# Ledger of designs, part 52: miniprotein binders against b1l550

Target 1, 279 residues: b1l550
Amino acid sequence: MRLPEELLERARDIHSEAPSHRIKLDRVGSFGLKVPVEFKGFLLLAEADVWVSLPEGRRGVDLSRQVEAIYELSNPPKDPFSLCREAAISLLEKLNYADSSGVSIRFDAPLQDGESLKYYGVEISSIASDEIINKIRVEILGMTACPCTAELIRAYKSSEIAATHTQRSLGILEVSTKAEHPDPDKLASIIERAMSSPLRTYTKRPDEGGLVIRSLSNARLAEDVVREMIHLFLEEFGHLPEDTHILAAVRSMESVHMHDIYAERSFSLDEIRKEISSH

## First folded at step 21 (miniprotein)

Design gb23
Fold by ESMFold2, look of step 22:
Structure gb23 (fold): chain B 279 residues (1-279), chain A 89 residues (1-89)
Amino acid sequence: as target 1 above (279 residues)
Amino acid sequence: SEFTVEAEINGVRIRIVVTVNGREIRIVVTIEKDGRRIRFMYVIVDPEKLAKYLEEIERIIKLFGVDPEEVKRLIEEVRRMIEEILERL
């Protein structure tokens, strides 16, 4: 049953009233929306959050207009990065009482893996006010091989044995910038190249042997992986605005231990350049 | 090389500043409507993405409820000026 439209003329507009307590709110919105996106030819179902700031003099947010804004832009499905940036601006324009708006979108990104597929995690956001801040977080698994054990085994019985423990490690790159979101595939590639070897969806025995040999040949500490991620990031994305902020991290599920190892570094492009140039 | 394109469409003021340095194209867009100013940017190092981001800028400006044909002409002018700079080596 649809109620008569004429009731809008007689009912109070609760949302536009002043609240009993004049306190501004930083984020009021709709969280956990499901939105279709198109990524590299795949139609994916992403999870999205949308919000705006609420000034002290306004009682409520027009929540249906928030949802409307992102769904109008998601039909037909399009690139999630464009959707994120456009929706943040659309929210701010449609809800003109707000000082700021925000959109976040989360999805699993497909990645070619020979004749198969694997995936990596992507979360993006855009925060709009007098400027737009775009953030992307990429998480992808790789393989690491311990160089300490490799060296010990090499020293044992004249180094005819090439062995060490290997494990899955989760690499993380998070970038916050005034420029457009970095390409997630490039971020994922940086993480994988920093590892001892990529992981595969499946391998035949000769390919599996090759994967293990590659990892042994590129043994790296978790600390080395983080440093390499930073190095590779700077090569690929050093052109971004100098106040761009990055977090690079690795969580390694060490195969010979009951616990994980974690390493991270956060920095702005300004500060890392100063750090490197001071050596 | 740097250029600026300014327009006012249906009371919305738009300023697009483009800086071309080697293969890097930096585009800064400022949109002002009803006293509110919004600024965003792109740093393009892959020429294949230029058309995509210009189309996105066009869509963003259109969100402000302005004449879409005037926005299209504005973006095409920006595209032409960028392409001319790139052709001059």
Scores: ipSAE 0.793, ipTM 0.932, lowest interface PAE 0.9, mean pLDDT 90
Fold by OpenDDE base, last read:
Structure gb23 (fold): chain B 279 residues (1-279), chain A 89 residues (1-89)
Amino acid sequence: as target 1 above (279 residues)
Amino acid sequence: SEFTVEAEINGVRIRIVVTVNGREIRIVVTIEKDGRRIRFMYVIVDPEKLAKYLEEIERIIKLFGVDPEEVKRLIEEVRRMIEEILERL
């Protein structure tokens, strides 16, 4: 049942009324929207959040306009990064009472693995005000091998390739910048290259053996992985603005313990360059 | 090399500042409408992505209700000027 449109003339605009308490809100919006996006030739259904700020003198946000803004830009499906930036700006333009807007988009990115697919997690956001800040978080699983246990076993058995405990490790790169979102595939590649080995969705027997040998020959602490991630990041993304902020982290699901090992470093590009140059 | 393109379309002021340093193209866009300013930036190191981001900038400017043909001309001018710089390198 659709109510008669003439009722709109009789109804109060609740959203434009003064609130009972004059307090500004930072974010008001719709969370958990599903939007189609195109990424590397795949059509994906991504999850999206859209919001704006609310001034102290306005009771509510016109939520329908927010939803319209992102869906207008989602047809036809486009690159999620472009969608994120465009939608953030569109929200701010359409909702003129807001001083800031934001969009967040989450999806699993396909990554080719021979004849199969693997994936990594992507969360992006764009926050618009006087300036636009773009944020990306990439998460991908890899494999690590412990160098400490390997060294103990090598000393004990005098083996060329020492056995050690191996585990899945989650690598995380989070980047916040005034530039466009960094390339997610490059970020995922940095994480994989920083670990002992990548994971494979499908392995033939010779390939599986080679993968394990590679891990054992390239044993790395969680600390080593984070440092390598930072090093590789600087090589690939050193062109970003100096005030770009990065979080590099690893969560190693250690196979000999019930708990995980975690390591991280938060830094700006200018800070880390000064640190490296001082040595 | 640096250049600036400025336009006023339907009361919207658009400034595009382009800096080319070797293979790096930095584009800073400022849009001013009704007393509000929005600034955003691209840092392009892959020349193949230039077309994509210019198209995005065009779409963004159109969100402000400006004449599409004038925006198209503006972006074409920016493209031409970048290409001229790249040809000299």
Scores: ipSAE 0.842, ipTM 0.946, lowest interface PAE 0.6, mean pLDDT 93
Fold by ESMFold2, last read:
Structure gb23 (fold): chain B 279 residues (1-279), chain A 89 residues (1-89)
Amino acid sequence: as target 1 above (279 residues)
Amino acid sequence: SEFTVEAEINGVRIRIVVTVNGREIRIVVTIEKDGRRIRFMYVIVDPEKLAKYLEEIERIIKLFGVDPEEVKRLIEEVRRMIEEILERL
């Protein structure tokens, strides 16, 4: 049913009124939207959140305008990074009472894995005010082999047993910057290269053996993986603004424990450069 | 090398500051409409991405309801000036 538009002349505009309690709100929006995006030739349904700030003197947000803003930019489907940045700016332009806006977009990014595919998690956001802050979080699984157990087994009565426990480890890179979002494939590659070995969707027995041997030859503590991720990140993205903030982390699903271990380091580019230069 | 391109299109002021340092291209865009300023930047180190980000900047400026042909000309001017600087290197 469509009601007569003439009623708008007599109906109160509830959203533009002052609220009973004049308290500003930081995020008012539409969460859990499904938007089409194009990534590396794939058409994906991504999950998106959109919001704006609400000043103390305004009762409500024009929620239909928020949803309209991101959907009009998502047709035809385009890369999620452009969509995220453009939608954040569009929200501020369309909802001029807000002093900030935000957009987040989440999807699984496909990666070629031989004749098959694997994937990694991507979450991006753009927060717009008088400046734009762009954030990307990438999560990808790899394999680690414990060097401590390997050394103990090697030392056991001059044993020739080549063994240690191996496990899946989740690597995480999160970058917050004034520049455009970093390439997620490069972030995923940094994480995988820091691990003892990559994971494969499937392997035949000879390839599986090779994967395990590689992991044993490249044994790493979770702490080592985080440090290597930072080193590789600086090589690839040292050009970003000095105040760019990074979180590098590993959650290792240790095969010999009922619990996981976790290592992380947060830093800005200027902070870490000073730290490294002092040694 | 650094250059600035400024324009006013339908009451919207646009300032684009470009810094070229070797193969690194920094683009800072400032858009001002109705007393409100918004500023964003790109740090381009992959030359294949230059065209993509210039097209994105064009789309962003158009969000402010300005003449799309004038925006296109502005972006083409920026691209031409960047290409001239890169040719000298």
Scores: ipSAE 0.784, ipTM 0.930, lowest interface PAE 1.0, mean pLDDT 90
Fold by OpenDDE base, last read:
Structure gb23 (fold): chain B 279 residues (1-279), chain A 89 residues (1-89)
Amino acid sequence: as target 1 above (279 residues)
Amino acid sequence: SEFTVEAEINGVRIRIVVTVNGREIRIVVTIEKDGRRIRFMYVIVDPEKLAKYLEEIERIIKLFGVDPEEVKRLIEEVRRMIEEILERL
């Protein structure tokens, strides 16, 4: 039931009132929205957060306008990256009292694995003010084999393929740039290629054996994985603005320990190029 | 090669700066309305993506309540100028 529209004439606009305390808020919005997106021919239900800043002189944000803004842009479903950028700008335009806006979208991206699918995690954001900054975080699981244990076993027992412990490792690439969001499939590919082997959704018996052998033959430390990720990233995405910030990380869920091994490097494209050129 | 296209549509000032370096196309868009400025950028290394991002820019500009036909003409001009540069490479 809608209340009579005449009540709007009598009711105070609570959102436009002065607050009891004149304090600016950085983010006010709706979190945990579900929005349809189209990605590589798949229709996905993504999770979204939308927000704007609130000036010190305004009591509240018109939250309904925020929700309307993203859903208007979500019909028909579109690419989540375009949706993210467009929605951030739309929020800032529609809520003219805000000095900044933001949109975050999370989803699992399908990735072809033979006749089946695997996936990687995607979290994107766009933050709009005088400039727009786009951020993408890609997470994908792979497999690593330990080269240290392999070397010990090789030294003890002469074999062409040394046994070693293997584990799942989570690779992470986070990119913040003034350009559009980098291609997520390329980021996922970089992470997988940096590990000992990719994971497979299904394996036939010969394929499983081959996967393990490949991993053992390409044993890598967590440190090796991160360095390889950075190397491959520079080859693929060296065209991004020099002030683009990157986090390359891996969390190896070590199978012989109760704890994980973690390695990371944070850098700008300008900084890492200077570092590499100095050697 | 670099070029700039500027337009004022319904009180909204739009500036599009395009820089072409080999196969890399950099597009910087600035929109000014009611004393606010918004700037965003694309760096395109795959020519197949050019159409997609030009369409996105068109949609974004339309969010500011400007005449859709004038925006369409503006984007078509930008497209034409980029294509002319790419044909010379």
Scores: ipSAE 0.838, ipTM 0.945, lowest interface PAE 0.6, mean pLDDT 93
Fold by OpenDDE base, fold request of step 23:
Structure gb23 (fold): chain B 279 residues (1-279), chain A 89 residues (1-89)
Amino acid sequence: as target 1 above (279 residues)
Amino acid sequence: SEFTVEAEINGVRIRIVVTVNGREIRIVVTIEKDGRRIRFMYVIVDPEKLAKYLEEIERIIKLFGVDPEEVKRLIEEVRRMIEEILERL
């Protein structure tokens, strides 16, 4: 049922009224929207949040206009990164009372694994004010093998390849930059390469054996994984602005413990370069 | 190599600063409308992505209600100037 448009002349614009308390709000918006995006030839339904700031003198945000802004830009579906940046800017322009806007988009990214697919998690955001800051978080599972147990077994039993415990480990790269969002596939690749081995959606028996042997031959602590992620990141993304902020982390679901092992490093590109050069 | 392209379209001031350093293309866009300023940046190391991001910049500028043909011409000028620099590298 649609009410007559003439009612707009009679009804108060509640959103434009003065609030009872003149207080600025940082974020007001719609969370849990579903928007179509195109990623590497796949059409995906992503989850999105959109928001703007609200000045102290305005009671409410025009939420309808926010929703329209992102859906106008999502038809036809486009890459989620362009959508994120464009929508953040569009929100700020369309809602002229706001001094800041933001968009976040979450989806599982398909990754080719032979004839099958694996995936990694993606969360991106764009925050617009006088400048735009883009953020991406990539999470992908890999496999780690423990070098400590391997060394103990080697010392106990003479073997070229020592047995050790292996487990799934979640690698995380989070990047905040004034540049465009870094390539998510490259970020996922860095994480996988930093681990003992990647995971496979399917394996034949010989391939499974080879995967495990590779992992055992490339045993890494959680600490090793994080350091390797940072090293590989600097090689691939060293061109980003020096004030770019990075979080590199790993959560290892250790198979011999009831708990997980976690390691992280937060840094700017400028900071980490100075640290490495001092050695 | 660095160049700046500036335009005023329907009261919107657009500044595009391009810096080319080897294989790296840095594009900084500033849009000013009704006393508001927004700045955003691209750092392109893959030349194949240049077209994509120029198209995105074009779409973004159009969000400010400016003449689409004038924006198109502006972006074409930027593209041409970048290509000329790359051909000399």
Scores: ipSAE 0.834, ipTM 0.943, lowest interface PAE 0.6, mean pLDDT 93

Design gb23
Fold by ESMFold2, look of step 21:
Structure gb23 (fold): chain B 279 residues (1-279), chain A 89 residues (1-89)
Amino acid sequence: as target 1 above (279 residues)
Amino acid sequence: SEFTVEAEINGVRIRIVVTVNGREIRIVVTIEKDGRRIRFMYVIVDPEKLAKYLEEIERIIKLFGVDPEEVKRLIEEVRRMIEEILERL
């Protein structure tokens, strides 16, 4: 039921009042919005969060203005990265009492896998104030093969045994930068190339054997997967601003262990260049 | 090489600084309205994406409630200047 508009003249505007406790808030918003996006010709269902800062002198946020900002920009569906950056700026413009705004968008990105598709996880955000900071996190599964076990088996004096344990591993790249979001397919490619072999949606027996043989040829410690991610990232994205921050990580679901292995490195471009130059 | 394009449209001041180093195009946009200043940037290494990001910049400037035809002309001027620099390389 729609209430009469005339009541607006009689009711207090609760949101514009001062609060009883003058404490600023960092993030006030609407979380879990479903938004349509278009990525590589696919129409995808994405999940979005929108927020603004709230100064100590304002009791509430105009939440309908927040939702309006992102939904207006999402119709018709468009590139989620453009949507994210544009919506963050739109929020700050529409809600002029805020000193910052933010948008996050999560979706599964399609990737061609032979005759089928597979998907990898993408989460992006844009935080706007006097500058814009754009963040992207990509997660994709691959296969790793243990070089320690491979070497032990090789040294067993049976030259006919080429074996090691292989397992699924989740590769993670997270980038925070003042420049536009990096291309997620390039980040996913970096992660997959750093691993021993990609995973497939399905394989026939000859293809399955080929994947395993490839993984043995590219056996890598989790630590070296992370190092390779960093190396490949610098080749592709070394042009980003020097204060760009990166997290590279892998979580390996070790097939012969009861527990996962995890390796991680965080760095800025300036930091890693100094580190490499000193060696 | 580097150039700057400035405009004031409906009380909104826009400054676009473009730096071209070989094939790398850096675009820094500053928009000022009612005492608030917002700055954002692009670092473009794929020339195929230049048009996409210029269109995004146009859409962002329009969010500030300015004459869309004047914004379109501003972006076209920036595109022309970038293309002239790239043509000379």
Scores: ipSAE 0.771, ipTM 0.928, lowest interface PAE 1.0, mean pLDDT 89
Fold by ESMFold2, fold request of step 23:
Structure gb23 (fold): chain B 279 residues (1-279), chain A 89 residues (1-89)
Amino acid sequence: as target 1 above (279 residues)
Amino acid sequence: SEFTVEAEINGVRIRIVVTVNGREIRIVVTIEKDGRRIRFMYVIVDPEKLAKYLEEIERIIKLFGVDPEEVKRLIEEVRRMIEEILERL
């Protein structure tokens, strides 16, 4: 049943009224939307949040217009990064009472792994006001091999035994910038290259042996992984604006402990360059 | 090299500033409508992505309800000027 359109002239527009308490709100929106996107030839169902700011003098947000804005742009499905940036601008244009808008999109990114696939986590956002700030967070698992235990075992009998404990480690890169979102595959590659070895979906015995030898030959502390991620990031993305902000982190699920190890560094591009050039 | 392209289409002011430094292309877009200014940027180091981002800029400008043929001509002008600069390098 559809109600007569004429009722719109008789009903109060509740959303445009002043609220009883004149308090601005930072984010009012629709969260947990399912949005189709196309990524590297894959059609994915991503999760999205959309919001706008609400001034102190306006009681409510036109929520259906928010949902319409992102769904109109998602048909046909397109690149999630373009969708994120375009939707943020569309929200701000369509809801002109807002001072800012935001869109976040989350999905698992497929990545080729031999004859199979693996994946890594991606969350992007775009916040629009008089400028647009784009943020991307990439998370991917890799393998680390402990150099401390490796050295103790080497020294045990002055032998050539190459052994240590290995574990899955979660690498994290977050980038916040005024430029377009960095390529998530490049961020994932940086994280994997900083680890002792990448993880594989499947290996046969000779390949598994090679993976283990690679990890033992490239033993790294969680702290060293973070430092290497920063080094590799600067090589790949040093062209981004100087006020670009980065967080590099590792959470290592240590196989011999009941707890995780965590290492983290945040910085802007201009900050880290000054730090490096002072040595 | 740096150039600026400006247009006003259906009351919307568009300003595109392009800076080419070697193979690095910086594109800064400013759109003004009804007193509101929105500014965004791209830093392109892979020339293969130029077409993709110019198409995105075209779509963004169209969100403001302007003549799509005028927007297409504006973006084609920007693309042509960038490509001319790149072929000289």
Scores: ipSAE 0.791, ipTM 0.932, lowest interface PAE 1.0, mean pLDDT 91
Fold by ESMFold2, last read:
Order: structure tokens, then C-alpha cells, then sequence
Structure gb23 (fold): chain B 279 residues (1-279), chain A 89 residues (1-89)
């Protein structure tokens, strides 16, 4: 049953009141929304979170206006990166009492794999205040081959054996910048190229053999995968603002161990350039 | 090369600073309404993306409740100036 509209004239506006305890809040919002997005011709159902800051003098957030902001912009479905940036700004405009807003959008990105398809994970966010900070995290699996075991086997009496253990490794690039979100496919490509070999949805025997040979030819420690990711990132995205922050990481599910190996480096573009120039 | 386009549409002040260095295009947008200022930027190295990001800037400015035809003219002016600079290079 719909209530009479006249009640709006008599009811207190609870949200605009001062709270009993004047404490500002950093994030008040709606989490786990489902929004349609368009990515490379695919219509995807993404998960989104939206929030704003709440000043100490305001009791509540107009939550329906938050949800309205992102849903109005998601119809018709559009590029999730544009949606993310536009929604963050729309939240600040619609909720003018807030000092900042944020939007995050998560989806699996399709990636062509020969005649088939594979996917990698994408999470983007935009945080708006007097400036906007855009963040993207890409996670994709690849294959790594251990160079230490490869060398040991090469040195073994029957040196005609070329072998080592290989495993799936999860590569991670996370970029926080004042510029627009980097292209997720380029980030995924950087991660895959830093690995010993990409993973395939399927292969036939001759192609599988080639994949294994490629991995042996590109055997890399997890530490060197991270270093190569950084090198390749600088080649592709060195033009970004100097205060752009990057995290490069690998979690390797080592096939001969009961546990994983992890390597990471975080840096700003300014920081890494100083580090490289000091050598 | 660098240029600035400024406009005031329905009480919203807009400043777009464009820097073109070779094929790299940096666009900094500042929007001010009712004492609040928001600044955001693009660093475009793929010229095929220029039209996409200018359309996004247009949509963002329109979020502030301003005359969409004036916004469109503003963005068309920016596009024309960028394209003229790129043609001279």
C-alpha cells in the first residue's frame, strides 16, 4: 500500500538532522549492487559498491539517491570505466553535503584465447573529492617454470633431459592514478608476458608441446616475474602522472610445495625512476 | 602546445586545459559549482580514444544540470583545437 504523499509535509526529515553524536563517517553507501555494463561488445553483469562521506552535522545519507545515481548512468549499459568515473562525480553532485564519494565495479573481463575465450578479474574504483583518483586491479593466471630445478636437471648426468616443475601463478597489477583507468587488456598482457607462458583454455598436442617449450625457454623466479611486470608496465604506462602508484605481485601455486610463494613491489612512478637512475 | 578553454554555463564554471606534446594529449578539467571544485584528468596516448574521452567529459559536465547544447559546443571547440594542433604536427 502506497502511503499518502501529504505525510512528506508533516514528517521530519531524519536524514538532514544532526546526529546525537557528532562523528563524521568515511564511507556510507550501498554495497553489492548488480549493474549491467558493456565491455568489448559483451553485456556483463557487474557488481558495484557506491558510497559517500558523511559530515559530523548530518545524521544520514540519502541512500536511494546513491543507488539512483549509478543506475541512471547504467541505462543503457556502457563501458564500466566511464560508468565508474561518471558515477563517482554524480554522487558528489547529487549529495552535496558529502566531501568525497566512491564507486567500485567488479567483473570478469573476457579475453580472446585463439578460437576460444578466457577471463581475467577486474576491479576498478573512482574516489572523487576535489580531485578524482582512479584505481584498477587486474588479476590473471599464467604459467611459471622454475629456473632452479631446470638448471639442476640440465646438470644431471643425462643432460639431454630438459625439464622443470611448472605451476599456475596469479599475477596482479594494481594502479592508482589521477589519470583515466589504464586499459585492463594491456595490464593483463603485461602480466602474461612476464610469466613463463600464458594459460590456454585448450590446446591440441603439438600446441601443448610448444607451450611447454615456451615455458622452459622463459623460466623465471616469482621475483623476476614481478621485476618483468614492472619493466613492461613502465614501457606501456610511463606517461602517467608521476604520483601514480602501482602494486605488482605474483602468488605462485608451486606444484612441488604444499604452500604458495608470494612476491610483491609497490612504488610510485617518481620513486621507481629515482631507483633505476641510481644504478 | 597548450591551450585553455573556459566557460560558465548556468552558474557552473568549467575550465579545460589541454597540453599536446607530440601525440600525447593531456586534458585537465576543472568544474566549479556552488563553491565546490572537482578536477580530473586524462593522459591520452592513443589518439583513437580522444573522441571517447571528450564524449565522457561532455557527459560529466552535463551531470551538473547545465544546458546540454552549450556543453556540446564547448566540447566541439576543444575537439577542433586539438585536431588543428595535431594536424600541424
Amino acid sequence: as target 1 above (279 residues)
Amino acid sequence: SEFTVEAEINGVRIRIVVTVNGREIRIVVTIEKDGRRIRFMYVIVDPEKLAKYLEEIERIIKLFGVDPEEVKRLIEEVRRMIEEILERL
Scores: ipSAE 0.773, ipTM 0.927, lowest interface PAE 1.0, mean pLDDT 90
Fold by OpenDDE base, look of step 21:
Structure gb23 (fold): chain B 279 residues (1-279), chain A 89 residues (1-89)
Amino acid sequence: as target 1 above (279 residues)
Amino acid sequence: SEFTVEAEINGVRIRIVVTVNGREIRIVVTIEKDGRRIRFMYVIVDPEKLAKYLEEIERIIKLFGVDPEEVKRLIEEVRRMIEEILERL
C-alpha cells in the first residue's frame, strides 16, 4: 500500500528541520548495500557503504537520495573503481548541504588459476570534499616457508632441500592516494610474488610437489615478505603522488605455533624513498 | 609539457590541467559550481588507459548537469592536445 502523495504536503519535512542539538555529523548514510559491478568480465555483487556529512543545522540526511545516487550509476553494472569515484562525487552534487561524501565497496576479486579460480579481497573507498582521496585495500593469501627451521634441518641432515614448516600467510597492501585507485591485480601480484609461493585452488600431484619445492627454495620470514612487497610496490607504483600513503603488511598463520606472526610498515612514497636513498 | 583547458558550461567552471612527463600523463580536474569546488586527479602511465579515464572525466562532469555536447567537445580538445604532445615525444 502506497500512502497518498497528498500527505506529503501536510507532513513536516523532518530531515530539513533544525536538530535539537546543533552538531555537525561526519558520516551519515546507508551501510551494507548490495550493488552489481563488472570486474574483468565477471558480474559481481559487491557490498557498498555510502555516506555524507550532515551540517549542524539539518536534522537528517536524505537517505533515499543517497541510495538512488549509487544505484543510478550501477545500472548497467560498471567497473567498481569508476563507480566508487563517480558515486562519491554524485553524492556531493545531489546532497548539496553536505561538505563531504564517501563510498566504500567490498568484493572478492576473481583471479584465474589454470582451469579454476582463486580470489583476493578488495575494499575500495573514495572520500570527496574539496579534493578526492581514493583508498584501496587488497588482501590475498599466499604460502610462506620458514628459513630458520630450514637452516636447522639443513645443518642436521645436510639435505639439498631442507624440510621446514609452511603456512598460509595473508598479505595486505593498502594504498591511499589523490590519484585513481591503483590496479588491484597488480597489487595482488606484488603480494603473491613477495611470498614463498602462491596458493593454488587446484593442483595435480606434480604441480603440488613443484609448488612446495618452490616454497622451500624461497623460504621467507614475515619480515622478508613485507620488505619484498615494499620493494616491488616501488617498482610498479613509484609514479604515484609523493604524498601517497601505503600500508604493507603480512599475517603469517604459523603452523608450529598457536599464534600468528604479524609484520607491517606504514609509509608515504616520499618517506620511503628518502629512507632507501640513505643506504 | 603542461597545458590547461578551461571552460564554463551552464554556470559550471571546469579546469583541466595536464602534465606530460615522458610516458606519464597527469590530469588534474577542478570543477566549481555554486561556490563549491572539487578537485580530482589521474596519473596515467599506460597510454591505453587514457581513453578510459577521459570517458570517466566526461561522465563526472555530466553529473553537474552541464550540456553533454559541450562536455564532449571539451574532452575531445583535451584528448587532441595530449595526443599532439605524445606525438612529439
Scores: ipSAE 0.842, ipTM 0.945, lowest interface PAE 0.6, mean pLDDT 93
Fold by OpenDDE base, fold request of step 23:
Structure gb23 (fold): chain B 279 residues (1-279), chain A 89 residues (1-89)
Amino acid sequence: as target 1 above (279 residues)
Amino acid sequence: SEFTVEAEINGVRIRIVVTVNGREIRIVVTIEKDGRRIRFMYVIVDPEKLAKYLEEIERIIKLFGVDPEEVKRLIEEVRRMIEEILERL
């Protein structure tokens, strides 16, 4: 049932009224929207959140206008990064009472693995005010082999490739920058290269054996993985603004323990460069 | 190499500052409308992505209700100036 539009002329604009309590709100918006995006030739249905700030003198946000803003920009579907940045800016322009806006988008990114697909997790955001800050979080699983156990086994039984425990490890790179979102495939590649080996969606028997041997020959602690991620990140993305903030982390689901091993480092590009140069 | 392009279109002030250092292109865009200012930046190290981000900048500026043909001309000027710098490197 659609109500007559004439009723709008008689109804008070509740959103524009003064609130009972004059308090600014940081975020008011719609969470859990589904928006189509295009990524590397794939059409994906991503989850999105949109919000703006609300000044102390306004009772409510025009939520319908927020939703319209992102869907207008998502038709036809475009890359999620451009959508995120454009939508954040559009929200500020369309909702002129807001001093800040934000958009977040979450999806699984397809990654080619031979004739099949694997994936990595992506969460991006753009927060707009006087400036725009873009954030990306990439998560991808790899495999690690423990060098400590390998050394013990080698000492016990002389072999060129010592047996050791292997496990899935989740690598995480989170980047916050005033530049555009860093390339997600490059971030995922950095994480995979920091592991003992990548995961494969399918393996032929010789390939599976080779994957395990590669891991054993490239055994790494969780700490090694994080340090390698940071090193590779600096090589690839050292051109980003100096105030760019990075979180590099790994969660190793250790196969010999009931618990996970976790390691992380948070840093700015300026901070980490000073640290490395001091050694 | 650095250059600045400025325009006022339908009461919206647009400033685009471009810095080229080797293969790195930094673009800083400032838009001012009705007493509000927004600034955003691109750092492009792959020249193949330049066109994509210039198109995005064009779309963003259009969100402010300015004449689309004037915006197009502005972005084309920026593109031309960048290409001229890149050809000299």
Scores: ipSAE 0.834, ipTM 0.943, lowest interface PAE 0.6, mean pLDDT 93

